# Ledger of designs, part 70: miniprotein binders against a7ua95r516to809

Target 1, 294 residues: a7ua95r516to809
Amino acid sequence: ASLSLLSISDLVPDLQFIFFWMSNAIEILYFIQQKSPAYMQTIELMDDKAGSKESLLSATISANEEAMTILEEVIMYTFQQCVYYITKTLYVVLPGLLDCNPFGTEPSSEQCRRAAGVCVCAVCVMPEAVRRVVSVFQTTSDLLQQYQVHSEIQSQMFAYLFFFTNVSLFNQLIDKGPARGWFQRSRVLQIQASVKILLDWAKGAGHNHLAQKFFAKFCSTVTILASPPQQLSQMSWKALCAEHPSLKPVQLHRILTQYQLMAELGPLPIWQPSSEDEAYIYRTVDLLESFENH
Short names: E, the ipSAE of ESMFold2; O, the ipSAE of OpenDDE; V2, 0.75 times the mean of E and O plus 0.25 times the DockQ between their complexes.

## First folded at step 6 (miniprotein)

Design cc1 (at its last look DockQ between E and O 0.49; V2 from the best seeds 0.00; counts 0 for: pae E 5.6 > 1.5, SAP 70.601 > 70)
Fold by ESMFold2-Fast, scan of step 6:
Structure cc1 (fold): chain B 294 residues (1-294), chain A 83 residues (1-83)
Amino acid sequence: as target 1 above (294 residues)
Amino acid sequence: DPKEMVELLLRIAEILLEIARLALELGDFEEAIELAKLAIELIQIAMELAEKYGTDPEVREKLEEILRKAEEILKRAEEELKK
């Protein structure tokens, strides 16, 4: 069983061990790929002694191929284990992000302090729930840097972590949002501010491109829900689909329905789906996102 | 060069054995067994080459040390799998 209070700090010793061996396995694979061809060529150039050369060459080729295959499997295994433990920790802390208030208990008195035209207070306050999520990302970044893991592997790691975070937040908002009050405008603005803190962290860490790509669905959802009624009511269904291509028609329809209820825009839909989209909305069961993606 | 081959096989075996230790620690006993067996095979090939073509005493000592460690990891992984 998993504990709801599990911290990323509790997993650091296990993660350090896994990252250490992942880094070593990558280095060894590189060594074999670099050295083996030259060594094999040297054996081939030796005089044949009634099959002694053929036996040595065959054994070496077989051993090198098996070693490379096993190293590739170990690299994949250690990567998957890191992802598993990190995402399990993220899953526990992510719901808190949807319930927190980054504006604090006295937003009007402490919210906006202006210095040279800049409002700083909201940017300086990080709720504990948001801090826990950022801590998971920061610890992961620190470990990848500590063990000098290649930048491509680092990019793959954060691509998946951002993907997982996006799916988890989107599914929770769509599934539990109505009952939890998360679609109320004040709550949506709080969620938007919290997400901005995560995106700002990602940009600072050098992962802006990955964050923009993998948070697109949740960001589109929050953007729509935070839009002023005057602006949103002037956009056609086609325009909304074009501006939010990450959202499936059924997802966009559900979001707009919630928006109409919260903004009290009336019972008739302002947005009319195309015939193709309308058929898809009524025949698909794919409202929630799958965690199975690369 | 046979001496370079012995050194390459020794290095690959050392690394496979350390990865086998990781597999053992993570509870992946089947993978630890496969890695340890591969390391033993590579060391046995290296030892046969060392006997036929000669090697430095230091390299020979390392071959014997790594073989012992590989056999220990194999035994531990097999015992854990039986439990």
Scores: ipSAE 0.013, ipTM 0.221, lowest interface PAE 8.8, mean pLDDT 75
Fold by OpenDDE base, look of step 6:
Structure cc1 (fold): chain B 294 residues (1-294), chain A 83 residues (1-83)
Amino acid sequence: as target 1 above (294 residues)
Amino acid sequence: DPKEMVELLLRIAEILLEIARLALELGDFEEAIELAKLAIELIQIAMELAEKYGTDPEVREKLEEILRKAEEILKRAEEELKK
């Protein structure tokens, strides 16, 4: 009950604190890495007047090693905390994406800073359910930029968030899709349009490659389900496997089986798995994606 | 845990102070100033966290001590840079 009310805006103050620390820790770590060798060299070049040179060098090395270890722990911890909070908000808003009708006329968001009144920016014209998902990613991007977080860490964070989103959407679609009617062509087309809006945002935000990589499985599933029966019925199992390499045989088989049931198609020999794949289509353990493999 | 974060910040600040002292001894006054300022910022954040979430009195005393030491190093380095 309480999780349904959690918005990304509610977490911004906590996230700001975490991002601040993460950024500072990265900066300090980088500083130590850059300056420590120079200091060690300077100590080595000092006259050994008091026999203290070796002890000073040893102490400096030890202090730097300890500092780097602590800073790495802080960076890792803060990164994990950011991901934890952001994924919680995604968990709440992602189901709405699957139920969204993007073809409806929805009012523009009043929250857009760019216009007094009705904003026609790309975010404000988004369906509310899509806008909520995009808002999580945009807020994350804005915070990362605000605190000047290193680009590699930004990429890692978005990679994980896209991974999480793909797993969540894919698993929900496969598990609940038949029962919720998400496999119906009209619903699939809505989902496809919603995902396209999200991908277009990711492209505009500079994350096109990551989005294409990590959403591949969900996009493949939606593409297959959005295909007209006349077109899909002409594609062989091997052709579908080749076109959608992100899908495991068991996943593809499940999608095609549900598609067949929904479209009221008779048995299609052309979709029969190859003898090589036949053993794999029954591995139900591989049907849903795991969050642990990232 | 905010308490753990305060302790981590203290440790980082202590290390930065040691490096700042070394920089000061080596005549790198600009670096000593930068490190001391960074230590002060970390301590201030730790103090804010300690105030917001509560901390042990011993940790507060240690924060104040480290702050004092950082300010002393900063002052000495700034004085040397003016000479």
Scores: ipSAE 0.044, ipTM 0.524, lowest interface PAE 3.3, mean pLDDT 86
Fold by ESMFold2, look of step 6:
Structure cc1 (fold): chain B 294 residues (1-294), chain A 83 residues (1-83)
Amino acid sequence: as target 1 above (294 residues)
Amino acid sequence: DPKEMVELLLRIAEILLEIARLALELGDFEEAIELAKLAIELIQIAMELAEKYGTDPEVREKLEEILRKAEEILKRAEEELKK
């Protein structure tokens, strides 16, 4: 019941408990993996009867295999529970990133008086929607560090969180962008600035490679949409594909179509898909990303 | 899900105890001590959850049984190490 809460701060006590178990299970698994060969070698050096020695070896192998299997299941279960509840929190807060203005609407004291009481503080410029997303990532990072979770598991956790974030933001932008006006260049620049805050957080947290990998699709989309018409109109379909390999042909085609509509451009010949890509630009089933890929 | 959590802790503690018993048989008394201590900690947490949220009587009885076994292994390993 307590794991169903949507706010990350409300989930912290339960997450602390789950991270504690995950970390201990990982350390025990590591211990067994490192010590098992030594136990086998010790048994084989025994000068006991051959039958007794072989029976002890078989029992030891079976116990180690059972222990490793259950510990791996515990690690996977606890990891999945953490990811499930953290991503439910992300799902609630991520849509606000697409509507927020990181440049602020009132740099005066009015917003600052309610929060910090300083008229020209960065808090008044940064929307609460961005703060809520960063808070989820930072709280997760703090918990992983507090419980000394193995660095490889920490990386896997953030790989999935960044994957989830990219899928959520990309799908909402593509699906709701026309109706919400998110393809207007001024709006795209605001979205780009908000995402830069997230990327800066990821870099400072030591996850820059993961963020570059898993945000690539959303960032490519925003980069294309933010490009001035003079610059973008001189880039061919092949050049755009080469610069943005994370985008599927159907996705790139949709982005360029929306760009043409918002900039009131007619069809550009150099944006004509290559013959090999033309089979894919109408595959609507490939337009939106799946949350199940990673 | 408190009931599933109690059962998960019980399974982990059972495995830790089995590994601790193996370590004891092989003369790795330091490792047996560490594993038994961890099993005791996990069982105590599971018992607190079971008390607060309730659980099947058979699960509660097994938690108490495994705690006794873990404390017994800890005592044996500590005695062997002091020799």
Scores: ipSAE 0.017, ipTM 0.414, lowest interface PAE 5.6, mean pLDDT 78
ESMFold2 (binder alone), look of step 6: mean pLDDT 84; pTM 0.813

Design cc10
Fold by ESMFold2-Fast, scan of step 6:
Structure cc10 (fold): chain B 294 residues (1-294), chain A 83 residues (1-83)
Amino acid sequence: as target 1 above (294 residues)
Amino acid sequence: DPKEMVELLLRIAEILLEIARLALERGDFEEAIELAKLAIEAIQIAMELAEKYGTDPEVREKLEEILRKAEEILKRAEEELKK
């Protein structure tokens, strides 16, 4: 008897029920859309405004419009419920991804240098924390396939989940990273390796394009933080903005400031914002991302 | 949320039943049978959830009313097909 309802395995029976009725609602909607034109044409061609036939046509139009509206509401509601329960589970397990070591042992300078220059995946062991996150995505994929949910809905589901994951990880890294030591090079390389495991799963599941699109901000952040000091120092503000268009000026400035503090580089003016961007580096309201997809 | 699911299943069943009734009126008896069976299935699941988790008396009465109507349409459509 488990007391935890936040585990994905504990939610599977409830999620199966929701996915089942979402799939049924989509199939019923498709059925009505396919039948409606043929039925309307048949009625219209048989008789011009003949008592019960005109009434039947009017009733059919009304019923089909109401049915489509109701079914769209059901599909939206069940989709939102799935997203709610899955993201609630993700929220609990995601911080572990920032605190785990996929290299299996504490990274030495040798391991950090090799990870920066070679295929990280070849030396990675999937930590329990990463496995928990992957399990949530895999279970979602399995349920969508089990109930034969249309590919467009599957893509929307993973778009939302990747969006949520990106925002959650980015906000946690920016807000809590300094206190947690997450900006230290050894920790950044561990985070980069963990994220690569997650992105490799997404590629294997057929969601590479969605993962690249929705993880862009967090991936840009980790890429900058993992860059060697000599390489990063050679890049202008304009070049960094061009390489990382997903980052807002205030976000890029905060990341570079943290990098400078950890790497003991020269003064901040080494990465001077363009005159156009200078006003925007002080927009603190734009620092953290919203969980609303606006 | 079981209560919201019961409401949604009830709305689905009502719409399926209305479309089944219209199919019966136009003489598409096979379609009327399929839709009526889906409506009955949706209502039976909604009634099961309502019994297990509880629901308003008005909703329970509506579930029973729609089930009765769906069974009537199914029977009428099946009888027409025998002809």
Scores: ipSAE 0.281, ipTM 0.724, lowest interface PAE 3.4, mean pLDDT 79

Design cc11
Fold by ESMFold2-Fast, scan of step 6:
Order: C-alpha cells, then sequence, then structure tokens
Structure cc11 (fold): chain B 294 residues (1-294), chain A 83 residues (1-83)
C-alpha cells in the first residue's frame, strides 16, 4: 500500500461531500426542532374545514418525526464515514512519527540541539513525518470550519481522532518499539519532540483539553522513557503508579523493563506487583489498548 | 459508499419536499422556498454522484421525479410570496 495513495489530499474531494451533507443534515435537524412549536401554533390558527386542520396537524407531526429519525441516521452515518477515512489515513502516517528525527540526522543532531534556541525563534520547518500527521488534523479542522459544522460535533470528531492516535502510537511503541529501537534514549527524545509539535498544534487549534485527555497514556509513556536514569531509579513503584495514573500497572511494568540504562548508573529498583496477584497475571492480556473503547 | 450516499441524499430530498409541501399548506412560504432549494441541491449532488459512479435506472428515475416536484414547490412558494 502506497503512502501517497493514503494521503489526506487524495481523500479531500470525497470528504468535502460527506462534510457538506453532515453539516446540512445537522442544520436541517436543528431547523425542524426549532420550527415545530411555530408550526403547531400556525395550524391552531387555521379555519377547520372538513377536518383539514387535524389532517395537517397529523401530517406535520409524522413528517417531523420521520425527518428527525432519518436526519439522525444520516448524521451518524456521515460522521462514521468521515472518521473511517481520516483514521485509515492516520493509521498509515502515524508510524512515521515514531521514526521521525526533528533534530536532523544523527551526525547533525548535536548541532540541532545546540541551535535549538535559534530553531525555536526562527521559522522552523516541521519534519515531513510530523507534517503529514498534522496535515490530516489541519485538513479535518479546515473542512469542519469550511462547512460550519457545529462545535459539539467538531469536539466529538477530534476526541475520536486523538483517542485513535493515542491508541495507535501507544500500541506501536509497546509492541514494535524494542525491535525498531524506539526505546533507545536518542530515539525517545526525538519522539518526545515530535509529539510536542503535535500537541502544540492541538493547543493552537483550540483542542488543548481534548489532547490532554486523550493523549495521556502515550504522553506518560514518553515522559517515563525520556526521564534520566538517576531520577527514574530513585522512584518507588507506588510513586510511579501515582505519577502516571493513565497507565495500567502491566503497561507501566513493561515500559520500565524495556528501559535502557547505562551500566555506570546502576540497576533500576524492583518494580513489580506481588507474584501472587492473579489480577496482575490477568492484566497481562490488557497490555495493548483497544480501538473499540471510547 | 457512493451508492449509499445517493440513497441518503434521495431520502433527505424526499423529506425536505414533504416538509416544504406542508409549509406551503400552512402559509410558511419562506420556509417552503428554503426547504425546496435545499432539496434541489441534494438531488443535484446525488445526480452528479450517480453520473460519476453509476446507478440503477429506478434510482435515476426517482431522482428526476423528486427534482421535478422540488422545482414545482419552489415555483409555487415564490409565486405565493409575491402576493
Amino acid sequence: as target 1 above (294 residues)
Amino acid sequence: DPKEMVELLLRIAELLLEIARLALERGDFEEAIELAKLAIEAIQIAMELAEKYGTDPEVREKLEEILRKAEEILKRAEEELKK
């Protein structure tokens, strides 16, 4: 499957029609809901000849009920289709975020860090992998704004997209991270910088509260992995659990056991639940997050 | 996907026309005009999708029927509003 074929730009024409009619369905639903009392009042003022008033009232009620049912169905369908196409695109571009180096190549990474102040103050070009992910969110925001989709629906859309992104990134890091070298400190710092760009975009777009809520698990994971070995080794299991409540104990334990330490810094303390705790063994099957939970 | 979208647009247009017709009967001419115009827009998009992706003759005939009805309601509502 080509990344080019899964570009958000390739989906824009189809998404435009879906967003257009989702917005229109929402507006029509609101119109019908607001006009219902006025319609009934108008009918009450009419001259009742040959039962025409009762017939019109019955027809109006039936039409309104049918319209609301179908419009709700259309809104749900169009929302689900938008989510489907957008998340399908995200699924392909998200792994690139974990391989992305916002500081440049490894030989130049020290130069980039030393020049970090200049990069922050100067107009910095977003890394391509990060830009691709941000482009999906920006295009979604632009389409929602272009078609004047109500803020509640916009919030629901981004809540799901952030939820999906968090689960996808977390699962990929935990499942594939060791084999891909993503737990190496240099790579973790690159991932942290890339995630910060994504979170900064969300803040700028007015979705900071949703980003904080739905990225908590992945952010906790990256924060732990980016922690200095000296700091991490001084914390108890209880303290780490308290600092990272979004992580399940089995997830936190897996992250800590994958943490790479320099020999000179000594070993990590023993961070384990009781071996007699059947709940811990059961929670081993909950290591990866489900896309089914929202 | 395109077939389902055409079906949904057709259903929306049918509902909009029923509500527009009732609005005409109640004397709500401005509402009838707005709803009829929206129904025409829905049918036009459905027809564009049907031309691009293909559709059953039954669906195409229904799209043409609803468009005709929508244009009639729009004309009647505009004429009443002039009064």
Scores: ipSAE 0.062, ipTM 0.551, lowest interface PAE 4.8, mean pLDDT 75

Design cc12
Fold by ESMFold2-Fast, scan of step 6:
Structure cc12 (fold): chain B 294 residues (1-294), chain A 83 residues (1-83)
Amino acid sequence: as target 1 above (294 residues)
Amino acid sequence: DPKEMVELLLRIAEMLLEIARLALERGDFEEAIELAKLAIEAIQIAMELAEKYGTDPEVREKLEEILRKAEEILKRAEEELKK
């Protein structure tokens, strides 16, 4: 892994400029859409002294259509640039979320057991790695608020950022988890607590529904891995598929295999694929998620 | 990024200037003023970026041309509104 240090704070001046022009383009687009009927009516009511009324009408229609095309391109370009720089920053800080301890600086099974049942306050510690992720989302929210970006655009941006975060975390956990020890129960509980801090931030920011939708796959994965052995061993393959529909057969099978190995559960659980899914549990092309697909 | 931003701002300013010119012809002087001011703002920012990061001479010339046209529309619209 190459050393790369990115800070959201270092990008703020560039992001402010891009958000500013995205907001301006959106407002100008709405202004033109709202005013077009009035422009046509103004021309209709004008005296046609030189026979130029039809020419002015034609020019106005053409210019408005060209303006809308340019503004749509500008909005798309600035949106894509914002997403690009924000996700580039997220890419650097997200792996840290899988390898930090929100129960304090020293990893402990006892701390994990207490936090799971009794001491909620113990999981309220925000690790530096989680703080960095939250700072990226908070800075984005602040910029959207500062430039009064329309709520629909805000929703689209956070939808994509949550989608990106979900895919990145899921792929990191599935691909690198075995080698990094991330499937060990103590690590899974730490990951679950860290993700909860991120989801709680999203709820406080008014994005709970987006977070629930776009984090579904990673949340399902962590929920399964954090399940007590007694509870999970009572669930069938079909029951798990029904409860976690975001997971593909190969993904669910890989998760359950890792769980069984780490929990040393033996033959007690009946996590055998259905006849319909039997061929799909070996489809390695479907194991990792694509960043280009919702 | 800076070169692409200058080109993007130039396109925005040209578009705003055309809409402002047509607003002036329709007698919508207040809208012509507002749009011309936005075009001037876009061009001024583009010129600052071009000065800081460097730009092709043809682009620099185009920025100066659009600024002059935008200032002319602003002046004409303000004069008409006073009438």
Scores: ipSAE 0.456, ipTM 0.816, lowest interface PAE 2.1, mean pLDDT 82
ESMFold2-Fast, scan of step 10: ipSAE 0.430; ipTM 0.800

Design cc13
Fold by ESMFold2-Fast, scan of step 6:
Structure cc13 (fold): chain B 294 residues (1-294), chain A 83 residues (1-83)
Amino acid sequence: as target 1 above (294 residues)
Amino acid sequence: DPKEMVELLLRIAEFLLEIARLALERGDFEEAIELAKLAIEAIQIAMELAEKYGTDPEVREKLEEILRKAEEILKRAEEELKK
């Protein structure tokens, strides 16, 4: 009951206050920055033999600097609180995206290709798990718009949310994928369709550039895993590295090894790393992504 | 932490009010009006949060006092601007 997981809708009233504070702090900061030169000029033009002019100028400068400092603290605090609660909610709902089936029946390559770009009729229902993730992004967008938060701050927030989502999905897929069956072709095609729903949402919301930038690693991973055996077998290690620069050599090697196993391509490796990449793969291990450094 | 946020909003309102008072002394009545209005909005948000999540009685008294001072500066600036 009291220990149950909170949905994003349960947090909306509290988030409204935080977004309101952030918006107001940003607006006040902008106002002070824009008005400060005029204040200084007004004081400079005053005629005061008793020294009141110098006192007023010093007091105005000091007060403006103090206001700027506390406003920056409030903006940082409220931004971090929003990000904390939103990402906490996202982390709970994201694994469901990797387990859901947006097609209602097991998809074929034909159905998935059509759903991905050409024909929406192949994707008839949005799974509850995908809806929960989209709802988190939509609620965030709604709150940013309701409180008229500056567009630069909106971009920074979605940049971080997309970064967080990408890292979470990538790490989940790589770490738990083999045990959960997520590398099987039918599952990968379902994942690809679900991710396309998220990316289409981002495009509709005006965040296409951010989505393309911050989802690059997960999208590359899914694209490789969804490739037909005929196409992927014809690509060299160098060609794959060139098309998927967001993937580290050890990550690409893991993905291709899993693909070979699931596609039943035989025991011999088709994709041979360069001597430099081979040395990196064997000498150091850096498979999972950090939440801290992007 | 809503209590910490109330304290930060109170501090913002105090700074805005001081800047508004200085603007009034300089004869920048239009700016004094805008700053006083922003201070009032910050205080009203802080009061709303204090009511919802609770706060110390001394903080509530400070919010009420700063609100009264902000309304007084607003009134004075508006009267001067009409002149």
Scores: ipSAE 0.036, ipTM 0.538, lowest interface PAE 5.7, mean pLDDT 78

Design cc14
Fold by ESMFold2-Fast, scan of step 6:
Structure cc14 (fold): chain B 294 residues (1-294), chain A 83 residues (1-83)
Amino acid sequence: as target 1 above (294 residues)
Amino acid sequence: DPKEMVELLLRIAERLLEIARLALERGDFEEAIELAKLAIELIQIAMELAEKYGTDPEVREKLEEILRKAEEILKRAEEELKK
């Protein structure tokens, strides 16, 4: 089987092992942190007749600091490994989200049978491509919950996954969109509906604030492309920049140029960059997002 | 990398065992027991990984040495607590 056919379920055993170690390291770190003040207090109460109190205190501080350093290293390492495997899986499944139609029903998910003169139907709204992406997020959430990973680490994990998803989708849409027809209004509306499913999942999972923060760029892009021509043409460059602060001038200009071409609008003068922004619309090096931007 | 994980587990177990030894010195026997048991668990897991994925003979020897020391600390702490 092709690597492009690998699903998140194929990685679950490896991910379970890594999450197990991350959780254990976090619990051990917490245990040491909670016990450290008691160790110091116990030593302070000891009689220093043998001259051992200062030595024991120094040794205890050193041992605790070394243990915490190693545990932090293990937590960082396991966190990075989880991120690596999960984002590698996301990278494979995310392009499908841009090609799917969430307004259609999936034939195999619909069950319609006649029973004693009554028709019973079950309808699934989620396309398979979107389901694959949601499955990655849900499996990650399930593993974090199964191994009782602290909520702060869970938030950091989803912050990074949402950041990665946003960058991946934005870059794919901007770079490959024209050739794939993704800038056509009907396709943009399908993309918007698919993204809404991801955002709804994030809200249900308690990560609405992270989704709002880290999907801002892609959401702004899709919102602009989905706007009616009469509405968008009435907005000035300054107003668009103010409404979509996550977009760089070169990114906003590229989006508006594609919109104008797809909507068969007249000349570009409808959206004129400010004098300050004009230089930046030609910085093609800033067009695509870096996965290293945090 | 499973081999890297074995080395990290060994280092953690060594530090936990040192904390357990210091707990014995200050008379905190319950803490010494908890830490020694945890160190034993980590070493046992590291040994299982070493069997499955392989490891250097030096690392394997250190795993066995730390396991013996952890079991000794555990026994001493349990005996002191019964006093």
Scores: ipSAE 0.180, ipTM 0.658, lowest interface PAE 3.9, mean pLDDT 78

Design cc15
Fold by ESMFold2-Fast, scan of step 6:
Structure cc15 (fold): chain B 294 residues (1-294), chain A 83 residues (1-83)
Amino acid sequence: as target 1 above (294 residues)
Amino acid sequence: DPKEMVELLLRIAERLLEIARLALERGDFEEAIELAKLAIEVIQIAMELAEKYGTDPEVREKLEEILRKAEEILKRAEEELKK
């Protein structure tokens, strides 16, 4: 691990080595699994003159099982190391996504001068903060393809990366959002657009199902915060819970409270939690999500 | 953690070598050759990591021991296959 600001490019050599060995361990595991029945068949057909056949069969089964166990450990270990390096990089770059403006230029004349116009800058290039996050996902995808890691392992990798991204963005927004002005409507719309770029990347990469599943909480949060007052006013607590099942009652209550505080367009309805949800809200102190994947 | 990776690679090589030895014993010489070669490749990479990132003297000695055993099984299997 490093304490300096790391880019994904700085980690590529380490990641290449880890992906190389993950791929090798998977291929060795597959080789042993494929050959095991043939080995047993060969032993069964041998002439047993001294009882050595039974001992050889037992030893072969034991050796294959031990090898498969160690290979599973190596696959798990290399998977966890990749996740560790990649998520550490994501953790550094993700907060920038909440601060960027995909609809216009950042307050910098330098970007405008290069593109010969503010509007041209906004429509021609992905914001740098979004590009950094996409680069992490793209580099991961490229490495998985380069080392021909099986599609199921690739899916598990992106499931975890999307899970981590969702938790990180949700926690940042809920915990730091009020102080940073992220709950202001204009900022919420910027956040929504930035997240859309990530979701579009995931769809293009063949991970739309995983993105829909693992970004559900953050997407629900942003959807509620971006809702027009007219639309949101027509929904009851029960209806909101039904539409956003990924949100815990305490999280939904906090989001709606922030919406009411930041709304500039008139009075909002009173959303009354059910008696069960109200009790849960008052007894639950944990608004933030855990990074632990069960 | 590179040191832990070296130990995991050593364990893989040990198990591959045992499977190769059993293949040799049952007369599957081609399989013994493939597994012994694979074990040698795993050991060589573990030794390169050990040199670059460091490792315990016991682990390095074990890598050298397993490499010798793998080369012995490979030689025996190749000689049997020529018969």
Scores: ipSAE 0.278, ipTM 0.733, lowest interface PAE 2.8, mean pLDDT 79

Design cc16
Fold by ESMFold2-Fast, scan of step 6:
Structure cc16 (fold): chain B 294 residues (1-294), chain A 83 residues (1-83)
Amino acid sequence: as target 1 above (294 residues)
Amino acid sequence: DPKEMVELLLRIAERLLEIARLALERGDFEEAIELAKLAIEMIQIAMELAEKYGTDPEVREKLEEILRKAEEILKRAEEELKK
């Protein structure tokens, strides 16, 4: 069931076309860049009139610059179109990741059985919602490999996709989490397990470094929410900020404030930053407000 | 999207052909051949996409013009190398 858009399958023909041309444009750009020094030397070796050489040199430089500019535009355009289609698909499937239970029996249990003929992932299953997100990343990886897109561009693509996923999940968790119950400890643990499935996929796909870098903010947030309140209260504000450098002080303060309000199981100790830490938080807020006012 | 790609491929082919023409003029025949062949490939694929997805008549005429010019440069460069 659900929408066909959620499986990314509807977009594969369009994405194949775009990746094909992005790859071709990159190869052409590389070819022109590699040959640029050679044509300059060829012109210098000609015995023609100095004015004729100068004209040919100027024309050659201009033509190569125009070609590189157009190819860079094509690469940028096709890259942006891929990102647009893929992130549009991710946007609709990502909320499900925050609202699924990887510890329970899910439709994804069939995926585990298919892999081995016998289920080998009984204790940690891939929920349907997580499978949809993984399918988007896997399809992207498959297409990049199929069209032999340069590894640097592939890394940039996944950096962008992980960044988008991180921001989307973070914003949804902070803005909608309390109303959706996502801040409840049982739900936080489910979210943490679901995120681990995504990170494990990224490791298997060779993108561990990118995933660690670009998921840092959401991972820090989930780690904090999964931490015992006693442990958080025993840390200094400076130490907590140092442990989670991906979070701005004002973001960290907001997370902790929401955490205190959403005490689900048992008493939640009152946590309050020191006067010095409060000054730091307010100074940061003032700076942000100053930058927004024009 | 396909229509935009046909126009982008045409622009790429035009610039590749200009570089090939300049290579031919400076006596760099092997480079002229490589670039002319690449321009022909770009145009042929653009023409296939134009047939499948449609494009403006002006763009189709330009594709045919650039293909003809690229084939002329390729022929001239190949003849010069045989010499």
Scores: ipSAE 0.147, ipTM 0.649, lowest interface PAE 4.3, mean pLDDT 76

